# VHH binders against q9xw16: the designs that were tried, part 17

Target 1, 132 residues: q9xw16
Amino acid sequence: MSGWNAYIDTMTAAAPSIKRCAIVGAADGSVWARTEADNVFKASEEELKTFVALFNDVTQVPAKGADIEGVHYVVPRTEESLIFGKKENTGFFAVKTKSAVLIAVYEGPNEVAAQVRKAVESMQTYLNNAGY
Key: E = the ipSAE of ESMFold2; O = the ipSAE of OpenDDE; V2 = 0.75 times the mean of E and O plus 0.25 times the DockQ between their complexes.

## First folded at step 11 (VHH; framework vhh_6fv0_2)

Design w2 (at its last look DockQ between E and O 0.62; V2 from the best seeds 0.00; counts 0 for: pae E 5.4 > 2, grease 26.1 > 24.2, SAP .685 > .668)
Fold by ESMFold2, look of step 11:
Structure w2 (fold): chain B 132 residues (1-132), chain A 124 residues (1-124)
Amino acid sequence: as target 1 above (132 residues)
Amino acid sequence: QVQLQESGGGLVQPGGSLRLSCAASGFTFSDYYMYWVRQAPEKGLEWVSTISSSGSTIYYKDSVKGRFTVSRDNAKNTLYLQMNSLKPEDAAQYYCATDTYYDSSGYLSWFDYRGQGTQVTVSS
């Protein structure tokens, strides 16, 4: 419940449709915390380094999409600190804070996607206010 | 009530051109991002293009970039897709879409609404 793992627990409790999630360093993709055990977030550090670099210019992302856990997602648009992607019945939301990127992978219809976005953006705001 | 009506589809030969239109009503069209998506038989929905509410920001799927041009006329509530140099892999039902649904807290749902579609067939 303490340290960075508590933030993982807070997000997954707020949006149970989140299947896997992680908090990674915005500069290098290093894993600060992630879902573990039966819901291990399995992205490699090389993949995460590539992924967080997308936030250096989000306007270039929709043309090629994004990869997480070896899965390719279409990214139909971005916002300044938000990248979201979709593949079939799954998707992700990723938000950038001052020093981290929060990544949540979910499954389900549009209603659960809105809940996932709310959960990660609430945590984004909290971490930004705390200086992260 | 949100309404989207696509038109302009048809049969063309490879290398040909088509211009699709999407007439929108029931919402403030100029406030919303618009999308073109497509679906080929027995395939999932595929994103094609995005245009911002003002038209100042445009994205394309990599395979259509340079061949397709999205545009909008906010005074006429109309979205367009000019498709040039059409290939057999472009054959699909084309839909316009928007993110017009909001929950009680104001968050957008993803790809909430699309029209009936218009068929594009590319064959010799």
Scores: ipSAE 0.159, ipTM 0.523, lowest interface PAE 5.4, mean pLDDT 85
Fold by OpenDDE, look of step 11:
Structure w2 (fold): chain B 132 residues (1-132), chain A 124 residues (1-124)
Amino acid sequence: as target 1 above (132 residues)
Amino acid sequence: QVQLQESGGGLVQPGGSLRLSCAASGFTFSDYYMYWVRQAPEKGLEWVSTISSSGSTIYYKDSVKGRFTVSRDNAKNTLYLQMNSLKPEDAAQYYCATDTYYDSSGYLSWFDYRGQGTQVTVSS
């Protein structure tokens, strides 16, 4: 699982506005890797279990929003393998791979969101191609 | 220049109805998702509803689902929000907003363009 930390580093390097990041199992929300030290990703196991389950029916997510690390985010819309939300000058992007969910929480103006999405989707593509 | 103008707000009793309108200009209305958002006093901006460019995809805030109906007329460049069974907690300044979602330039805009809003008051 140590190899997953490298992917965390890759995403955070690609988008400096990412404050916290995690790679979790799509089936159960188990944490495979996460940002640590000063930027610890703090979502609980129960919360992550609930979060990854949102991908079972993304069409229902906007109505209720999404919670990450005890913070409630508005989800204006979703895509099949993408859930994203915002709260004031913060937000998140979560993408689903074959076996994982990548979550990136960012802070900054709206303009930084594009870079964050690009970072997580690039990783999504890479992992999918690798069979994960 | 993107311009949005909300109208239709007013004072109603609980259980009453209002129909909000939003006149859009300065952009290709039919190409964009549109949103309704609201802001109550001393509260932050709150998302209410989403409607896709074609109207085929619609989302509502959980608390307004079943009571509010969003629609659009692309020929008239107008967004609508039918508000039924209004509750006191629905009282707010209501705004329509555009959103450029990951456009060709790589820019994401979350509710960057809003009108002046229209006030909705719900009181017995």
Scores: ipSAE 0.623, ipTM 0.826, lowest interface PAE 0.7, mean pLDDT 91
ESMFold2 (binder alone), look of step 11: mean pLDDT 79; pTM 0.791

Design w3 (at its last look DockQ between E and O 0.75; V2 from the best seeds 0.00; counts 0 for: pae E 8.0 > 2)
Fold by OpenDDE, look of step 11:
Structure w3 (fold): chain B 132 residues (1-132), chain A 124 residues (1-124)
Amino acid sequence: as target 1 above (132 residues)
Amino acid sequence: QVQLQESGGGLVQPGGSLRLSCAASGFTFSDYYMYWVRQAPEKGLEWVSTISSSGSTIYYKDSVKGRFTVSRDNAKNTLYLQMNSLKPEDAAQYYCATDTYSPSTGELTWFDYRGQGTQVTVSS
């Protein structure tokens, strides 16, 4: 198991509503780690390449939305290093670090989103401080 | 409690215009992002537009860009949506909604608060 799997475990433990998550390269969308087994993160390489490129100009994302694992999410707004979206009782949070993008897909009512955001942002901070 | 009340809907012909309003109360309107969303029959809730607390940041769904204009008057606690060049596919119940995310507390609530909506019908 990659050392990056530990970070996946950390995020999923911090937010039980996370169903799937991945750590991917910010430059090319290459998968560094992802949830496996019953919760396999299934985004394709092409999709992830497109997704991470959204961070090049987050201001354009709301108009288009974002696709993860073949699912289209509404993105009502963005922040410089944060893209989040919703679809019914599901959503995602994606944060950009120096070299990575952390993606967490969650399921549940709106109230669970706060915990998911906190989990990915905490990991974002940690990785940034670590130089990643 | 948070209250939102939409108005301004109606029946228009294709190419027509409507101006929707949303009266907000029960929260500090000027501190929150506001959204317009819509729901057509047998369709899910669809995001239309976003405007930041100050109005400095605005987003639109691609299909409404150039036709719809969102604005707000914080002094009046009112959100607006000017809809021009209306198309049949714009017909829906329109709602205003707010994002109650609080950075200080970490609490996040998406679109939980919306009014009864106002009906927009576009037909020849």
Scores: ipSAE 0.581, ipTM 0.806, lowest interface PAE 0.8, mean pLDDT 93
Fold by ESMFold2, look of step 11:
Structure w3 (fold): chain B 132 residues (1-132), chain A 124 residues (1-124)
Amino acid sequence: as target 1 above (132 residues)
Amino acid sequence: QVQLQESGGGLVQPGGSLRLSCAASGFTFSDYYMYWVRQAPEKGLEWVSTISSSGSTIYYKDSVKGRFTVSRDNAKNTLYLQMNSLKPEDAAQYYCATDTYSPSTGELTWFDYRGQGTQVTVSS
C-alpha cells in the first residue's frame, strides 16, 4: 500500500534486529512514519528537531554524542550523511536523504550492525533517487 | 589474535599529566580506526577519543578537548594519549580499543577488541 509506512515495513523486514524505526523531516524532525504497536518509536518533537540538526555538521557529533528516545549514545565517528551511535548492546543508524532522516534503533551484538546499516542505506538510496 | 596492551597509568595530583600507550599486534594496525575509552567504577564505558587509520581525522569528547591529545605511530603499531591538566573526574580505567569498521567495506563493529586497561588515579 502507498504511504510512508511501507518504507518502515521494508527496512524492518530487511533487518529484523531493528526494534524501532522512523522517517522524519530533515528540516524540522516532523514524523512522517514510524514503527508503532508493540515497537512504538518514542521520541519527542523537540528531541527530533535537535537530532536532525546534527546533520548540519556531523563532525561535531562525536564530541557530545546523540540522544534518541531519551537514550544517550556514544558516536565514535560519522560520515557525511550517516551517524552511528552505540550504547551497551543497542545502537542506532541514522542516514540523511535530500528531505528526510531515516532512524533505525537496533538491539543485538555488533554482528547485526552491518545488516541494519545496509537496510537504512538501501532505503536512503531509494528515497534520494525518488527525489526525497 | 588481536592483542592490545595499555600502559602508562598511575597516580597523579589534580593538574598533573600522564601519557598512555597502547601496543597493538595480531592485526594490520594501520588499516583501523583506534579509540580511547574509559570506565569509572560501576559505570559503563565512556568514549574519550577517536583517531582515523592515517591519523588525519581526530575527535575528542567535549570534556577532554584541549587537555588530551591522541596520536598514533603506525610504524610502531602504537596508539598514545597525552593527558594534561588532569581532573578528579578523569580517574578511570583507560582502554584502547578498535573495531573492524572500514568505510571501504561498509562493515561496522564497535569496541570488539580492547586491552586489559591501565588505571589513572587523580587525588591529592
Scores: ipSAE 0.020, ipTM 0.401, lowest interface PAE 8.0, mean pLDDT 83
ESMFold2 (binder alone), look of step 11: mean pLDDT 78; pTM 0.780

Design w4 (at its last look DockQ between E and O 0.70; V2 from the best seeds 0.00; counts 0 for: pae E 3.5 > 2)
Fold by OpenDDE, look of step 11:
Structure w4 (fold): chain B 132 residues (1-132), chain A 123 residues (1-123)
Amino acid sequence: as target 1 above (132 residues)
Amino acid sequence: QVQLQESGGGLVQPGGSLRLSCAASGFTFSDYYMYWVRQAPEKGLEWVSTISSSGSTIYYKDSVKGRFTVSRDNAKNTLYLQMNSLKPEDAAQYYCARDAPEGEPYSSWFDYRGQGTQVTVSS
């Protein structure tokens, strides 16, 4: 799992607005890596299990939104392997790879979202190419 | 510049109906997802519905599902929201909002919206 921490570092370095970040198993929501110390990603196992299951049918997500770390986010629309949401001056991007879900929670003005998306999608592409 | 103008709000009794319209200009309407959002007094902006550029993809907030119907006429640059079986909790200022530019899914969420139209539900 220590190797996955490097990917957390890569994403957070690429997008400074990311406050917390996690890589979890797509099948069960098990945490492979997450931000620690002052920026601990605090989603529970049960919550993550529920979250990753959203990717089974992303078309249903907007109706109900998504919960991360006990925070409810509005999800106005989804893409096949991408769920993103908003809450006031915060939001998240979650992308699905072959075997993982990458979750990035960010804070800041709306303009920072593009950089956050780019960071997680770049990692998504890398991991997919690597077979993960 | 992007301009959106909502209309059709009013006062109705519980169980009543309203049809909201949104006239769009200043951008290629048919290229964008559109949203309906609302804001009740002392509450934050709340997402209500989404419709894709072609109208082929539609989403609703759970609490309005089955009661509200979003549609659009791209030839008229107009967005609609048919609101049936209105409830007191539906009372709010309703806004139509344009999606963020392509590639920026978050940056302009609900930022491009009109002045809104007031919906009041009271017996």
Scores: ipSAE 0.587, ipTM 0.804, lowest interface PAE 0.8, mean pLDDT 92
Fold by ESMFold2, look of step 11:
Structure w4 (fold): chain B 132 residues (1-132), chain A 123 residues (1-123)
Amino acid sequence: as target 1 above (132 residues)
Amino acid sequence: QVQLQESGGGLVQPGGSLRLSCAASGFTFSDYYMYWVRQAPEKGLEWVSTISSSGSTIYYKDSVKGRFTVSRDNAKNTLYLQMNSLKPEDAAQYYCARDAPEGEPYSSWFDYRGQGTQVTVSS
């Protein structure tokens, strides 16, 4: 949907190191918007359903890590509404809002990871304030 | 400057125990999450455990849970890994690593690591 796609554009513009990202429903992992074309966010419906369920108890996530787009990430720690993972020179940040989970996959050094986190947390705040 | 030095590795038989130490200097140790990670020959770096700055939050990789215990002594700037019931698959170079500053959710644990200590498990 064009409206949700604008939020994808906002996050990728705020942190250009984001290679792929998506906005998915917190209850079922349904895709509301995602990056497309050469940077298609390729996670399956079943993978996303499993992924968003991790937010039901984030303390259980580090023991097993997380899978996104068929890639396994180490999750060394979590916060109440934040899961982040790392694999080599790539990683992800995911934040939960009232109704959605925002997922951003990035590449690059630690400096760009901080930019990615700020981009997704800014959108988290915006969507929460808007009732989502 | 940030320095981490691992020690306590060695050769043990399966089922044996080792205690690894990580001496930290050049930063305020008590402000940081710390990690143990390991690397077997020709393999990527594997995360093993996480301990929060106060020691109150601890995570383990499933394959070591119940056998390994991470701890820290903030007064001595030292991180520990007690490894019990060691298995051949635990053989690796073990590194301690520092996380990003408190309040930074991104992971930079590999950027601040020592040279490691070798754990070998064989009969």
Scores: ipSAE 0.299, ipTM 0.625, lowest interface PAE 3.5, mean pLDDT 86
ESMFold2 (binder alone), look of step 11: mean pLDDT 82; pTM 0.822

Design w5 (at its last look DockQ between E and O 0.69; V2 from the best seeds 0.00; counts 0 for: pae E 2.4 > 2)
Fold by ESMFold2, look of step 11:
Structure w5 (fold): chain B 132 residues (1-132), chain A 123 residues (1-123)
Amino acid sequence: as target 1 above (132 residues)
Amino acid sequence: QVQLQESGGGLVQPGGSLRLSCAASGFTFSDYYMYWVRQAPEKGLEWVSTISSSGSTIYYKDSVKGRFTVSRDNAKNTLYLQMNSLKPEDAAQYYCATDAPSGEPDYYWYDYRGQGTQVTVSS
């Protein structure tokens, strides 16, 4: 959706190491907004439906990891509304709001992960306070 | 300086057991998540297990669940991995690891690890 694209821009500007990101519906994985063009976030809605369902029980995620854009990530631990994963020099952070899941895929050394986490958690807080 | 020293590896037959230890120093051990990771020859690091700072939250890779038990003794700054029912695919150099004990821990996943201890499983 057009209005949601501004939030994509806000997250990518806040953490330049984010290469792709999306805002998807928490209930069904439907795409509300995503990065496009040269940095297209290309997870299918079918894959995203599976991914957002992981938030129904985050304690089960570390055993098997998680897949985004056909890439398998190790998830060494989770938090109540946060799943993050790592593969080589890349990773993701995903947070759940009342209505949505925010997903950011980043590249870079581990030191940049704090910027990415802060960007998605700041947006999580904003959307939760707005009722989303 | 952060120091991690693994021990307890060795040669066992399939179905055997080993207990690994990791002595930690140079940081407040009880404040940090600890991890076991392993590396087979010509492969990247593979995550095995995670234990929270208090020891109350524990995660395992699915392939080791039920066979491996992670624990910690915060009074002794020591992390343990009890490995039972060992299989040939478990053979690897095993490392204990922590996030970023000299900085923010959540963005230094497996960067702080020791020299490792070798686990060999042969039929």
Scores: ipSAE 0.411, ipTM 0.700, lowest interface PAE 2.4, mean pLDDT 87
Fold by OpenDDE, look of step 11:
Structure w5 (fold): chain B 132 residues (1-132), chain A 123 residues (1-123)
Amino acid sequence: as target 1 above (132 residues)
Amino acid sequence: QVQLQESGGGLVQPGGSLRLSCAASGFTFSDYYMYWVRQAPEKGLEWVSTISSSGSTIYYKDSVKGRFTVSRDNAKNTLYLQMNSLKPEDAAQYYCATDAPSGEPDYYWYDYRGQGTQVTVSS
């Protein structure tokens, strides 16, 4: 496994409600690491390219929502380096680092969202400090 | 406890207007994002608009942009939704919602809703 897979494992361990997770290039959406096996992150390259481009202007995202793995999520609001969405009892958190976007798709009640956010933001901080 | 009470719904013709209000209590209204969401028959809950605590940040669903205006009066603990140029597809039960405290520090979802107010658009 690549070094990036370890970060996937770290995030999924920190938030058990995360079902799928990916680390992708911020510039082009290329997949650096993702959950595999029974929890394969299945977003296409084209979709990821579109998704990471959302961070170019996060203020426009709420109006249109975001698509991950063919699923459309409502995005009620955004932050500068954070996009999160919701669909029924599922959602996602995506954070941008210097060179990457971390995406975590979770399932559960809204209360689990806090733990998911904490997991991805913690990784965000770590990677930023590491220069990524 | 968190309480939200919507009002102002009714029956209007296409092109008509309504102004919805939401009275909030049980939390520090001025500290939280507020949302309008709606649910049409046989459809899921649909996000409509977001307004930040101060009102400085506002978002709209594309389909309501230019027609709906969200605002808030923090002194009155009240959220508003001015709906102009209403369309039949706007008909729904409208709810105000908030990110009010749920026991988690980073809780940013709009699960707290009132009973809603019905908006019907028909000629």
Scores: ipSAE 0.485, ipTM 0.762, lowest interface PAE 0.9, mean pLDDT 91
ESMFold2 (binder alone), look of step 11: mean pLDDT 80; pTM 0.808

Design w6 (at its last look DockQ between E and O 0.59; V2 from the best seeds 0.00; counts 0 for: pae E 4.1 > 2)
Fold by ESMFold2, look of step 11:
Structure w6 (fold): chain B 132 residues (1-132), chain A 123 residues (1-123)
Amino acid sequence: as target 1 above (132 residues)
Amino acid sequence: QVQLQESGGGLVQPGGSLRLSCAASGFTFSDYYMYWVRQAPEKGLEWVSTISSSGSTIYYKDSVKGRFTVSRDNAKNTLYLQMNSLKPEDAAQYYCATDSSPELYDSYWFDYRGQGTQVTVSS
């Protein structure tokens, strides 16, 4: 948990528009690390278990969308290891590694969303190379 | 600059059909995912359908699946939505939209949509 918090810090530093983020177990949605205090990532364990299971078949996700922190997002399309969602001026990017799912919730214009995706995908690559 | 123009809306009875068109210019249409979204009075934009740049991958919102068909003609830079078995809940302003970039695929379709076309369903 404590060691994983450094990765939270790395992502939020790389893309300051990330308002909340978490690293959760891909198998069960258990929280390995998350933003805390004034920016607490507050998805329930039940919600996270449902969310990470979406990666078992990403092609089903656009039809119904996805929920994070009690907020329903439109998911207009997916990729094998990437789910992203949009609601008004906010959104999320989620990527799957070998063992984890990285979730970042952000606000801002299109240019910011691209930065958030890059930050999350860079960490995805790093963790995959490290065996996670 | 991206330009999108929707047409084909109108008044139709429940169970009826309409075919919407979206004429695109100012970008390489065949490189981009396209979307249909709609907005009913006092509601936010609601995603309806997605079609990939080649047309080979298509997604629908659950409530329209089986009734609506999205297609595109890349030679004519035109996106279509065939709407069959229309219901009162389908009444809305319909917009076509595209991604901010074909490489990044982060859809802020509110920034890249047309003026819309009105679909009204009543008997």
Scores: ipSAE 0.242, ipTM 0.572, lowest interface PAE 4.1, mean pLDDT 86
Fold by OpenDDE, look of step 11:
Structure w6 (fold): chain B 132 residues (1-132), chain A 123 residues (1-123)
Amino acid sequence: as target 1 above (132 residues)
Amino acid sequence: QVQLQESGGGLVQPGGSLRLSCAASGFTFSDYYMYWVRQAPEKGLEWVSTISSSGSTIYYKDSVKGRFTVSRDNAKNTLYLQMNSLKPEDAAQYYCATDSSPELYDSYWFDYRGQGTQVTVSS
């Protein structure tokens, strides 16, 4: 579990706009790693369980939106392994790997989204190649 | 430059219908997702519908599902929103929107919109 913290650090370093992020189990939403201290990722286990289940049918997510840390995000569209949302000057990117979901919550203008996406997708690729 | 111009709004009674149009220019309309969003008084911007470049992928806000229909005519660079069975809670300024940087496909957020068209629903 401590090894997963390094991946959190990698993503947050790659995208300074990321405020909080987590790596959770794709099957049950169990937290493998998350940002801590001043940037603690606060999603509950129940919330995460519900969230990761969204990847079972991403086509239905836009209609309902997505909730992370008690915040409701608009989800304008989805991709097969990508759910992203927006709320004012905040948003999130969530990507699914073979066994995990990476969630990054960011703050900033729309322009920062590209960097956040790149960070989580890069990690997604790395973890997939590693078998996770 | 990117330009969007909404039209078709108006005053209707509950249960009525409106058809909104959005004329797009300044970018290759047929290559990009388009969105409808709305803003009611004292409320934030609310997402309503999404349609992919080809129209093959469509999403609706849950509350408008079954009542609203989004479509597009890429030959005319026009986005449409057919609004049926309108409810008072549908009253808002309606905007068509696209990504702030349409040329950048890695940008997913819609923040460029026109002046909007007002939809009022009242008996």
Scores: ipSAE 0.404, ipTM 0.735, lowest interface PAE 0.9, mean pLDDT 91
ESMFold2 (binder alone), look of step 11: mean pLDDT 80; pTM 0.816

## First folded at step 12 (VHH; framework vhh_6fv0_2)

Design x1 (at its last look DockQ between E and O 0.05; V2 from the best seeds 0.00; counts 0 for: pae O 9.0 > 2, placed apart)
Fold by OpenDDE, look of step 12:
Structure x1 (fold): chain B 132 residues (1-132), chain A 123 residues (1-123)
Amino acid sequence: as target 1 above (132 residues)
Amino acid sequence: QVQLQESGGGLVQPGGSLRLSCAASGFTFSDYYMYWVRQAPEKGLEWVSTISSSGSTIYYKDSVKGRFTVSRDNAKNTLYLQMNSLKPEDAAQYYCARDAPEGEPDSYWYDYRGQGTQVTVSS
C-alpha cells in the first residue's frame, strides 16, 4: 500500500458512516488511494476527471449537482474548497487540497454528516500543512 | 411516461406571496425525492429546494430559507412551494424536478422537470 492508503484509513476510522473514500489528483482525477474490499470506491477515471474540474468554478455546482460513482447528488451549496452533496440518506463530502481532492461517500441521517465533514476537513488541513 | 406540470406562477410585488404546485404522473410519486429548481433570464438553472419521499427531510437554498416552504401531498401526487416575502431576485421560471435514473454520467442537470411556471416580481 502507498502512503496515501494510510490517510484513507484515518478518515474512515474517524467517521464510521463513511462507506467509501478516495484521494485523487486535483488536476486530473487520478486515483491515489481508495477504499478497497467490500467498500471499493467505484468512480471511473473519466468521472473523477469531470468531478475534480467542478472545483474550477464551485459557484455553479449547486445549479447542476454532482455525480459520483454514477450517482447524482444535489449540491445545496459550495465553499471555495468544499463540495458536498446529498441524496436521500446518503451524501458525499469532497474537499480540495493543494494537489488533491478528498472524497468521502457516507450513509446515514444528516446528523452523521457533521462527523464526515470533520474527518475530511481535518485531513484536508493536515495534507495542506504537509504541502499536498 | 414521467409527467410534471407546474402551476401557480404570476406577477407579484416585492414582499408578495405565491404558491406553486406541481402535478406528477407516470411514476410512483411517493418513492421519489422531489426538487424545485428555477432559471432566471440569462442565468443557469439553479437548485431551490429538496423534499424527501416522505417529506421528513427538507433542504433549501440559503437565499430562500425562511421565506419558501416546500411540501408534498403524496395522495394527490402533488408538490408545493409556498413562496413568501418574494424578492426581485426570485423572479424566474420555476420547475419541479425528479431524480434522474442512476448511471447517467453525462447528465448533470435536472432533466426530469416540467414546462415550468413563470414567477415575476416587480413593483
Scores: ipSAE 0.012, ipTM 0.269, lowest interface PAE 9.0, mean pLDDT 89
Fold by ESMFold2, look of step 12:
Structure x1 (fold): chain B 132 residues (1-132), chain A 123 residues (1-123)
Amino acid sequence: as target 1 above (132 residues)
Amino acid sequence: QVQLQESGGGLVQPGGSLRLSCAASGFTFSDYYMYWVRQAPEKGLEWVSTISSSGSTIYYKDSVKGRFTVSRDNAKNTLYLQMNSLKPEDAAQYYCARDAPEGEPDSYWYDYRGQGTQVTVSS
């Protein structure tokens, strides 16, 4: 596997319903890799900085929700290293590793969402075990 | 089948109180996180509150924090929302909703909600 883009490919292959995704630095939201070309992940620098800071205290996130790519999502609950959000028939899953935040944006019904969560959590485990 | 039935809505003046109830059946109520959501005219569903299966973890939307209290009685399979200091912006159809099964994402919590109960706040 060469470069961070291979991990993007691994997640999108595992869950084809992922429309856009990214791996960003947990400290500042800097983009390490993202979907490009037809499905560019286009969250702004300020959005990503704000978004990754949500992991500093996930218990505060449900009160206000979360924004990604200019879209506001309801976050009805969180887990220690997981934030997920919903809007209509779309949503996102985001997980934190030691050094990064993985973000996947998807569309579709519940079975699709389960596949997306499994894909990002599998990568979370892999990156944590690799020291990231 | 999962069944949720909300009750306790009504007409109240600003500053008034209402207590909503949600009767649950068709699943093991004590195993699931529960939610309150609401929908005002021409708006999408708005999340209001979350309560964990045991009741030990609770979240509120900022605009209701301090005024609303969610609770549950697992022996009676009932979820409650105590709404105090009601404001005109709280007027909506209120729904209770069940979390997705353990290990599944919460992306389909809209599929596990009742018919709702109307809360109207007017003079």
Scores: ipSAE 0.257, ipTM 0.582, lowest interface PAE 3.7, mean pLDDT 86
ESMFold2 (binder alone), look of step 12: mean pLDDT 81; pTM 0.815

